# Ledger of designs, part 54: VHH binders against o26223

Target 1, 191 residues: o26223
Amino acid sequence: MKLLWTSQHIKVTVHIDGKVSKMDVLEAIKTRRSIRKYQDREVPEELIDKILDAAMCGPSAVDERPWHFIVVRNREMLEKIPEVHPYGAMVKDAPVAIIVCCDSSLEKIPGFWVQDCSIASQNILLAAHSLGLGAVWTGVYPLEDRVEGIRRLFSIPEHVIPFSVIPLGYPAENPGTRDLFDPDRIHLEKW
Key: E = the ipSAE of ESMFold2; O = the ipSAE of OpenDDE; V2 = 0.75 times the mean of E and O plus 0.25 times the DockQ between their complexes.

## First folded at step 3 (VHH)

Design k14 (framework vhh_8pnl_2)
Fold by ESMFold2-Fast, scan of step 3:
Structure k14 (fold): chain B 191 residues (1-191), chain A 123 residues (1-123)
Amino acid sequence: as target 1 above (191 residues)
Amino acid sequence: QGQLVESGGGLVQPGGSLRLSCADAGFTFSDNAMAWYRQAPGKERELVARISSGGSTNYADFVKGRFTISRDNAKSTLYLQMNSLKPEDTAMYYCAASGEYFDTYYRSPTDYWGQGTRVTVSA
C-alpha cells in the first residue's frame, strides 16, 4: 500500500497496487455477457450511482436526454416483476433492478426516445460489467401489455414510458466470451 | 428446457475422426448463428468454428481444412466433423448460440451453453 495526498492536500488516499489490470473499452464491449444468475450479495449504492452516471452520459437525439430511472431494491417489488413480465423470472433473484423510463415531456423529436433509452440501457450493461457486476436487459417497450403492467406496478405516470428492466448483481455464472465478428455483414462502398 | 446438449466426444488416436452433435433442447431457433468452442483445462475458451443462420462458415486457422461445421435446421442440430485430429485438439467442446438475446415478444433463452463433450486425442 502507498499513501497519497490529493490536490490541495485536503484528503489522504491509500493506494493499493492491484494484480488485476483495468478493462479497456474494447475489452468491456467484447466480454460483456447477459447475466441472469446472481450471488446473494448486496450491490453498494456507490456502484449504482456510478452506473446511472454512465447511463446519463449517452448521446440523445437533439440532446433531449429523456431518461428517468427507477432503482428497485425492495424484495416484494422485485418478486412482483415476473407477474407482469413473462421473461423476467431472474429479476426476483437479483439484489437490485433498474427500470429505464422515458419522460415524454422531455421528448423533442418524436420516436427517437427509443434510441435514447436503448443507449442508456446498453451503458448500464457496460458500466455494470466494468465494475464486476452482471446484468441483463429485459424488454418492456414496445410490448403494450408489459408497458402497462410495469407502469401499474411502479405507479409510473401516463407521460412516462417504461422501456427496459435491468436486474443487476454480482455474477453467479460465467458463460465465457463470444467471437461474433461476421464479415458477411460488412459491405464496402455499396450494398 | 432451453439448454444445448453436446455429444459425440471420445478417445481417438492422432489422425482419427469424430463427429460432434449439439441438439437444441427447445431454446435455439433456426435463425441464430451457432458456434463450436473448446477449452483445455487451465486455458481460455477459444472459438473453433461458426456458422451463420444463412449457412456462411468461419473457422479458426488451426482447424481450417480439417474440421467442417454444419447445421440441420429441421432437426435443430449443429454438427462438427473433426478429421485428422491432433493431440492439440484435446479439450472440452461446447456449442453456443451466437448473438445476444434480450427478452423479446417470443421468448428468451435461459442458458447459452451446454455441459460440453470431451475430446481426447492421444497415442
Scores: ipSAE 0.000, ipTM 0.148, lowest interface PAE 13.7, mean pLDDT 81

Design k15 (framework vhh_8pnl_2; at its last look DockQ between E and O 0.31; V2 from the best seeds 0.00; counts 0 for: pae E 15.1 > 2, unsure alone 59.9 < 65)
Fold by ESMFold2-Fast, scan of step 3:
Structure k15 (fold): chain B 191 residues (1-191), chain A 123 residues (1-123)
Amino acid sequence: as target 1 above (191 residues)
Amino acid sequence: QGQLVESGGGLVQPGGSLRLSCADAGFTFSDNAMAWYRQAPGKERELVARISSGGSTNYADFVKGRFTISRDNAKSTLYLQMNSLKPEDTAMYYCAASDEYFDTYLRSPTDYWGQGTRVTVSA
């Protein structure tokens, strides 16, 4: 088998408070890791705004863009998330979390909102990493108990579906990068 | 890779107590999140309790107030203290170690499973 792709680094320029940073897009994608330990340090509102802007730039089915976002900074509320999410223990230690939701009233074609919200969630993770933050996607949908637990905790109306909870902060851990390329999963011309 | 070995299961009457132990024979125990799972007859394997490398704990609602998970890094041993046992707690109990640093958005992938220890709660 031969390598079909070249590893190319695409430089991305980011503006933060008048400062400029650069990061290779492919490098950002390959080095992003789930971060579950955070510094006791505030995440500026302008960085959250940049992350949410990136989240909304994802493609969606027939451009329905059904996503809504809840930004949670209240310590008491963050501490309650692990009670309804068994893999969300780290959320209580994060300075902020974003809850990705689907507003079903915005859905133009049935069922594709799951892909739409997945795209938004991944964009949040990648944008956070590109800005020097760490984040982790903790799954909510389609687990009914987690969906209803999060809905009740954040007073989410019945026509809105909580999809994921993503805590964010400055990283307090540095997991190694992974090399996950598997050529056996690539088929030329046919299966 | 090492292996995990569970012990402490047995037959107990409702309201009784058991303490399960899980011994690590080759991992860097202190670096891993540790968990107890159980599988009852005819059901899927489900999380009972989890403890992070730093000692943070998480419990399934059906065991809160009755079970306590703890770890002893010096002895490379994980524990589950089970009190006020109910017939519904009857299951095979599994120790699991997972790398906290795995990229997963749902359930942490389990790198390592023990063979299990059987808990039967019956009159």
Scores: ipSAE 0.213, ipTM 0.620, lowest interface PAE 2.5, mean pLDDT 83
Fold by ESMFold2, look of step 4:
Structure k15 (fold): chain B 191 residues (1-191), chain A 123 residues (1-123)
Amino acid sequence: as target 1 above (191 residues)
Amino acid sequence: QGQLVESGGGLVQPGGSLRLSCADAGFTFSDNAMAWYRQAPGKERELVARISSGGSTNYADFVKGRFTISRDNAKSTLYLQMNSLKPEDTAMYYCAASDEYFDTYLRSPTDYWGQGTRVTVSA
């Protein structure tokens, strides 16, 4: 199905505590926390579609859009990820994970793909949070052992670089909000 | 943020048990991934066990089910239950904490360290 974007009002609705809500972007950024415990509850395909749509809205170097996404729901595969990905144990408990990859054949300016895929990864985290889901970014690149392990496990071709693994699901924890503003990190006019 | 303080080390016979504790005064304990590391004389510091802010655990292969990491967020305390201790487990043991997403990027993903507690298993 196709949508005519100029003729439709599109609302993002999220059920929180049994209520529909709309999350302000600054609120989403400030309240998003890494979530590593998930309910035993499937994530609807529609929510994953919205998250990936958001991921692809990120800017990229000269609009190269080098990203590809692997959506993993297979239990056996999710359970194997910790074998090649240290500190990724929570992935086995997630109903779904998204692997963010760079297809080097899409690079227009060499070496900026890391920034491009980081932007897509952060958009995944924010979109998931705004939809009532919890997620965490687990790093793959630039750690050689993790990159090769994930590539082997998912049959990722040599010209494609796995960047991150992002497990997600309905949260089973609430770690609270942090106030991280530090004015000593702000420099006016020069360092 | 609070200072990490380890306790519970000591001298133990082979096959014995010890329970290490690590305390932090602050509410920031629940925001961080926590880990135990060890360093034997003349060796590099190595990860023993890790527990995320959400409670997911990971253990070094040499643990072989002998150690259990746990956390009590209400008391801001990290634990390491060490059973079936061997002379090879003799080391200084450190607790550590790291920011939530840096716990997944580095081989030693920690921003904060305790002073350590000595564990000696007789030969």
Scores: ipSAE 0.000, ipTM 0.166, lowest interface PAE 15.1, mean pLDDT 82
Fold by OpenDDE, look of step 4:
Formats: C-alpha cells, structure tokens, sequence
Structure k15 (fold): chain B 191 residues (1-191), chain A 123 residues (1-123)
C-alpha cells in the first residue's frame, strides 16, 4: 500500500501491488467506510466473484435466499444510474457496480426479503473492504422512483425488486474511521 | 436533538456568487458527514454536495466545479461557496447531517435537516 495525499490533503490508501488485505471480521466491520471515490483501475473478476460468494453466505428467512445480483461494468450503463438514483452520482466513476435484487417468487415469508437483501448488501461491503476495495450502499428500495428507474434501466422483471446499488472500486479517498459505539442504545433485560 | 440553521441565501444575478452557511447546535458535528441539498419548485430534493467526517468531498454532476463544500469543525459550521450561479440553481437549499455509511433514504432517523435558505438566481 502507498499513501498519497490529494490536493485537499486527504489521506488516500492506494493498492499498487494487487495484494489482498487480510483483516479479521471485527476489523473489517469497524474500519469499513463508505467510499465514493475510486481509482481509474479495473477490479479483477476474481475479486467480484469472492464478493458475490460472500454476499450469498448470509442467512435468510427460512433459508429462502431470494437475492439476485446484477454485475454492471458497462460504462454507458454505469453513467445512466445517476439519472434515476439521486445518491448514485459516484456510480459513474466506479469501474463496477453490483445491483442487489429480490426475486419475490422465492420469498417464503412475506417481508423478510428486505432483511435478506440487507444482509447480502452488507456482506458485499465488508467483503469489498477486506479485499482492499471501497464501496458504498446506495439504497433503491423502498423508494418507488428509484425502484422503477433501476427496473427500467436494467429490464428487471416485475416480480424482481431492485434493492440496492453498490459501486465498487479501488479507493481514491480515505475518510478515516469512526467510533459508533453508543452505550445509551443498550438496554438490559427491558427498555 | 441537534438543530441545523442555514443562512446566506438571497437574490443574485446570473454569474453571481453566494456563500451559504449552516450552523450546528447540539449535534456531534465533527463525527458526521454533512451535505447540502436543494429543492427547486416542483422538483424533488437532490444532493448538491457532501463532505465526510474526514473531509472527503463529493459533488453532484450539475455543480461542475462551481461550488465548494467545506466545514469548520471548531465552529460546527458547514459552508457552500457557490460561484457562477445560474437560473437553474434557484432552489431552497438545505443543510443535512447524516450517517455517511448509508445513502439509502433521503431522510433517515439518523439524518438531521435544517429549515433551508432560499437561493434565487435571476436577471
């Protein structure tokens, strides 16, 4: 890893040797940040495969595994996502994005698919981080305008619900880490 | 609960400049991402610029280098320097504090919003 400073004096970690960072699960969770700036560098397919493998390892309600994934590398398509997603501006700058979707026909218990796809999305973020990539969770569901926008753009069938768009790339920013622990949110035995 | 108060809006001619400020009262300002949003009449609220707790900035495509978001943690104040203003920039501008881990909703329980300051660009 090489540390670079941007003109804004932002510390940036650059992966120059293609090595995969090794970190334990707690470190990955605690140090993960949303990354919205990416290097002009392609993400190897091998890393995407690992990320998708991780995405499918999470639990789901009654093991329904309702998730599908659209891997988007086409530049034109990436550039169109911001048109239908107001928080998706960074997607156009990413070398790849994963769209997490739910196939409603696979749902066994109504409503739990949101949790299932959330778990899948989070695993994508953690896996990406552990592999030295940056990513951000841009929500699609439950906002109808975004859902329909993404649906139309990617010709997603009616029974499949786009849930999130996750751009990925080698990070070109380092926002640092945060301590999010709040003991006031912990209740013992009762509220 | 923290309160965000925007200021600096007004009427300007095309090509003019404004500097917006957002003062934070009671919020852990330094630990949160901050952002400017705007809402034009009849349009949805849209992101203008974001700055992370670490100082990383992102801008909407329409900004095209015209605006600069910055923060002063010591003063718990967010700024938006707007140059080369266009009539299309006419909107209510809102300051927001949010969790930078998610871009899921326009507003979430972790998001705080000001009342907004109006920017009008007209010849």
Amino acid sequence: as target 1 above (191 residues)
Amino acid sequence: QGQLVESGGGLVQPGGSLRLSCADAGFTFSDNAMAWYRQAPGKERELVARISSGGSTNYADFVKGRFTISRDNAKSTLYLQMNSLKPEDTAMYYCAASDEYFDTYLRSPTDYWGQGTRVTVSA
Scores: ipSAE 0.000, ipTM 0.232, lowest interface PAE 12.9, mean pLDDT 85
ESMFold2 (binder alone), look of step 4: mean pLDDT 75; pTM 0.762

Design k2 (framework vhh_8pnl_2)
Fold by ESMFold2-Fast, scan of step 3:
Structure k2 (fold): chain B 191 residues (1-191), chain A 123 residues (1-123)
Amino acid sequence: as target 1 above (191 residues)
Amino acid sequence: QGQLVESGGGLVQPGGSLRLSCADAGFTFSDNAMAWYRQAPGKERELVARISSGGSTNYADFVKGRFTISRDNAKSTLYLQMNSLKPEDTAMYYCAASGEYFDTWLRSPTDYWGQGTRVTVSA
């Protein structure tokens, strides 16, 4: 990125994020798919940083922002996730996974952390897709066996609740897009 | 909700092979994770093998190297290739599918169950 400086053009340096993303927002939302097959290719740390930045930009109840994230790249640890998460088989083949957690000490209003962590999880999926990666949300909360399995595996303290495990990598599949628009679910002015 | 129909079970001698099939009879197969479970008399139903919608597989330790799970999305059919069968493999084998409620959220294998197919490994 180069900017022209004169007294007529700019007074400050502008950061342009369009250099990072090639998808518009609606395109990203409509074309994102769950990706469970990954190339044997490393995901750069810089892309993970951008994804986590996007995750933390979501709204939260009373701005409580209760999310914490564990980034897992260790192959032995990734291989153990399917042992405690019955639908996490693809995680062992991913180059990296993000575990979205709630720190209960940051909770300002009871129960809304579930929605907060859902928003963060969705932002991870959209950001990954916009950066050319594939990802899938594998559910942890509210399934108590998965919550405790993930907690023990990653030494998560009891005041922190693991919410989702999101493996990601460069996609090795292309399922195409879905058209899910259903006008019968839209009610004008009243039910 | 669709129906899953298992087939391919039977009586075989130890060391034999069987291929189980699970046919989709009324749901969106390609978008679902699929699994094989088994239940021996007096035991709880246990996971044998799982395959994600993208083709990633996971196996129980007691079948690793002997069983292979695969799927054919064009035919809406799930398979379990069972080699080097042992008497301990004797059970009813069940197919299960998990719906994707958030497109990316996978629920319990109890979302969609089949009726089962019986495998007996006996001399």
Scores: ipSAE 0.000, ipTM 0.188, lowest interface PAE 12.1, mean pLDDT 82

Design k3 (framework vhh_8pnl_2)
Fold by ESMFold2-Fast, scan of step 3:
Structure k3 (fold): chain B 191 residues (1-191), chain A 123 residues (1-123)
Amino acid sequence: as target 1 above (191 residues)
Amino acid sequence: QGQLVESGGGLVQPGGSLRLSCADAGFTFSDNAMAWYRQAPGKERELVARISSGGSTNYADFVKGRFTISRDNAKSTLYLQMNSLKPEDTAMYYCAASGEYFDTFLRSPTDYWGQGTRVTVSA
């Protein structure tokens, strides 16, 4: 530990009075875990709507908001995802998955759609966690075989790029908490 | 990239000691914080100890004073020295690098966490 991270280190915590949710933002961020085992239990439409609302609230480069979402509940379609995504085996056991896509016709500045779709994906994970669900981000872009596999499976047009597949459901595992804070990665004033 | 491989577990009596090792052939070991986790039957996986790339350590309250985490960057190996073992320490022990890199994108959870090493403390 660097000298500045001794017992004299001052921690600033912002309290939001009157927050209705049991889980505040910092708690949600720190306790969210990738969940790959799901209960055999349907996720209500209303919760998916809340998650997608949150997904669209992220910042977007030049306000291009290029994201589109496919909600997959069909069991046969969920079972086919592992055939085109090598690390998506858990998707077949999920009650629902969200595919985050970029509509390239909405792109206003080259390349920033990746950041936009990353933000949307993370908001889905945090919103799901805050609602008592578990989810995991399985990567699609920029892996060509996965991009084309998912595109063909879900009839996605050539001008739309599948970015991530996020299965979600009520969690059937609890991996516990992690201590990820590493003061050696924090540089003050200069590298 | 590599695979994390845990070793050193076994059966030991209460009050005994074990030294766990975690070997990584990957090129990220010296740059990453490393941690030991454990999972007992019917329980969630929990953090036992963490060590930063620079050697700063943190311990769970239930092992503080009994366990020591250390690293050898030249050998890409993480260690957990376990002393004064209790029946409550019975669990599968896993090592992990900081973050969700392997879990999220490129690898299965099995590749990230390894198979673990079993520690059984019996009377």
Scores: ipSAE 0.000, ipTM 0.183, lowest interface PAE 11.5, mean pLDDT 81

Design k4 (framework vhh_8pnl_2; at its last look DockQ between E and O 0.17; V2 from the best seeds 0.00; counts 0 for: pae O 11.8 > 2, unsure alone 57.0 < 65, placed apart)
Fold by OpenDDE, look of step 4:
Structure k4 (fold): chain B 191 residues (1-191), chain A 123 residues (1-123)
Amino acid sequence: as target 1 above (191 residues)
Amino acid sequence: QGQLVESGGGLVQPGGSLRLSCADAGFTFSDNAMAWYRQAPGKERELVARISSGGSTNYADFVKGRFTISRDNAKSTLYLQMNSLKPEDTAMYYCAASGEYFDTYLSSPTDYWGQGTRVTVSA
């Protein structure tokens, strides 16, 4: 029985009409894509607040919650980010970016902050998507040149580590859906 | 491990055109974002163009409409049509495949890269 995987093109109808259709969590996860083109439209502060709230709802090692967030709306600063982040070109076109950082002084167990900030970053992406926004995770850590570049640009203290830059905006592209399920990556009981 | 093989590079005069190809062997081509990068002598590797699994395209600022990235999923081949070439476009051009998880993944050593094809634009 050839399971005809009908690629149901789930047209993520980005309802332009401001009614944020509430996605369930699985839909949000399954339909989320990296968005690198944005409309010339401002993101309301209320949405950013919701996104940041979601970012802080993830678990962290021994509840250390080491994350800090820099919300960047200043056009000049957004335009400077690509200068220190070679793969962050889209940031200059976004109306807003969130920089996820770790305060190392908040770490209770060394090294788990990467997981913590990753969870926070992913929650930002999912929340953004569920709210009708597009976003992309541009990695900063562990690349030293990017870490130092972002640090310098935003005057981030030495004990704070920039982790990711996430531009956000209303999407101006539709990359479509993808099926990433791979049963070969699933191992039962043992590798 | 999927092998990416670039072709189509060569010597062209300013204003000339080239079409680069990248053949994917063994990679789930249709499910992945693909990109062209280039590296000029003494410079860092930089993104030229990207195409998502869904066909959405992004271009570097220096492209300015001169290049077109496209894909043929049936042939598992990525293309870069390069028009109005300039001496500044002289570089080794690389094909990369990525799962669209992190923008950084395209620069990761874990990414699948081809061996590159050389483009030389010279009067």
Scores: ipSAE 0.006, ipTM 0.236, lowest interface PAE 11.8, mean pLDDT 85
Fold by ESMFold2-Fast, scan of step 3:
Structure k4 (fold): chain B 191 residues (1-191), chain A 123 residues (1-123)
Amino acid sequence: as target 1 above (191 residues)
Amino acid sequence: QGQLVESGGGLVQPGGSLRLSCADAGFTFSDNAMAWYRQAPGKERELVARISSGGSTNYADFVKGRFTISRDNAKSTLYLQMNSLKPEDTAMYYCAASGEYFDTYLSSPTDYWGQGTRVTVSA
């Protein structure tokens, strides 16, 4: 009676509405929200490792897998991110942030690294949520001022492009879930 | 799907009062900072008043002491009480929700605007 292509028998524990709950993959996707307020709690290194493992498991154009990640825990560095990212104010209060980067030397087909890094960023958000953490994707690429600011701040080489900054921590807010299904956007067989 | 809908505008004489309302449909109202802006003919939109999710308020100098912003999170409604109205308050008034709390990877100061409600102060 179980669908083999789903992880229905495998559950993850998340913090929802102030409670710890178990969820499957579809529930994780539907209940993940951007979290910008964090508890004053450290995030264990083991959880960051699990999140980064998930980030690298996404599909990649011609399997180029151009992603590299910078893990930032240094408080002084986190406090400087808002100076170069105008909507990254929450990053200074996060216990850790992940910067998703593209190493252009690994690119096999021009331009598809953007999709690859988007997939990695979304996997970070979903993995964090599944582990009871909250996170938010703050956009860097293609905004040139943000790309240059982040590059300078973290000594990122010219052939590497910072794509997103994702602060994460244990959530100190619960914005609730949304019903976003719109059948008018689904076309059968033809437009 | 989510939209802001303003109401309560109208014609009043100088010294009169109006109460504007903004209904928030499809958003997480209680978590968002909310604001009232206005745009007079031939001018840019300007901030009138802002209220945080926690109820902290901020007012433009030209309305301070005359206007009061408030919110009812249970009704997902934002209000602007306008007292001692002057001809220079004549404008289209807009409700806005802060973009900070939207589920977005590219934050903006204001993501959603209502279509406005007209306030005319004249004899």
Scores: ipSAE 0.224, ipTM 0.637, lowest interface PAE 2.4, mean pLDDT 83
Fold by ESMFold2, look of step 4:
Structure k4 (fold): chain B 191 residues (1-191), chain A 123 residues (1-123)
Amino acid sequence: as target 1 above (191 residues)
Amino acid sequence: QGQLVESGGGLVQPGGSLRLSCADAGFTFSDNAMAWYRQAPGKERELVARISSGGSTNYADFVKGRFTISRDNAKSTLYLQMNSLKPEDTAMYYCAASGEYFDTYLSSPTDYWGQGTRVTVSA
């Protein structure tokens, strides 16, 4: 019985060394941390494709899906991001970064694209984590200097708004989990 | 209305002592490195002392053993004991949290500054 119990539980355990992960969704949400140190290891294109597929699965206001993504692997371009993003220093050390953008011509109802792109950005973080990668969301919008700096660097047209820069790679750090649950934030029936 | 609130400043003679306090009004104190900065009129803000979440300390060269930074995580309070005060220590003193590389999508040192407490050293 011990052998069968141990074998069954071991077989269910996630194999993260380049293989498909079967991480429970609540586990992924609770254990995802911002990762700013990355191994010197390439991230395969197929993993980026899976992450972006997940990003596009999020809901959007009236199904407007206003998001566009720029995948950056070029070393020179990654090294230039900190010049226009004062808290993006770790981006130069990442094997790849994803820039989440809003195409305002796709907006169907004004003002909700920020929520739409936030959902896509969070899905990128969770999907990367489930695939054994580490990532961090570095804010761009609504800080005008960061928006214009990123737009200039990547030749983003004026009707497209860069929202976030998300460097990612195989993690070279483990900051551990946090216990952030606060029952005082929960209100039953009314405030 | 800052998230951090400094107190304990005042007027003191050269050679005197003051203890500054910084209370956390709603910030997760124990997860952050904390620091004291100061700014004299017409000068840039400069680091005085820093203490990590684990208690490791670092001091600016001008401190020369005169100041001691400490923290009480149970009270969510940061302290700066200042001894052997000199006229050049006259400044506004600010408490700050170094949350730049924590779980945040937007980092800004200014988001974690207090309002300051004035220290005046004069005879």
Scores: ipSAE 0.127, ipTM 0.560, lowest interface PAE 3.5, mean pLDDT 83
ESMFold2 (binder alone), look of step 4: mean pLDDT 74; pTM 0.753

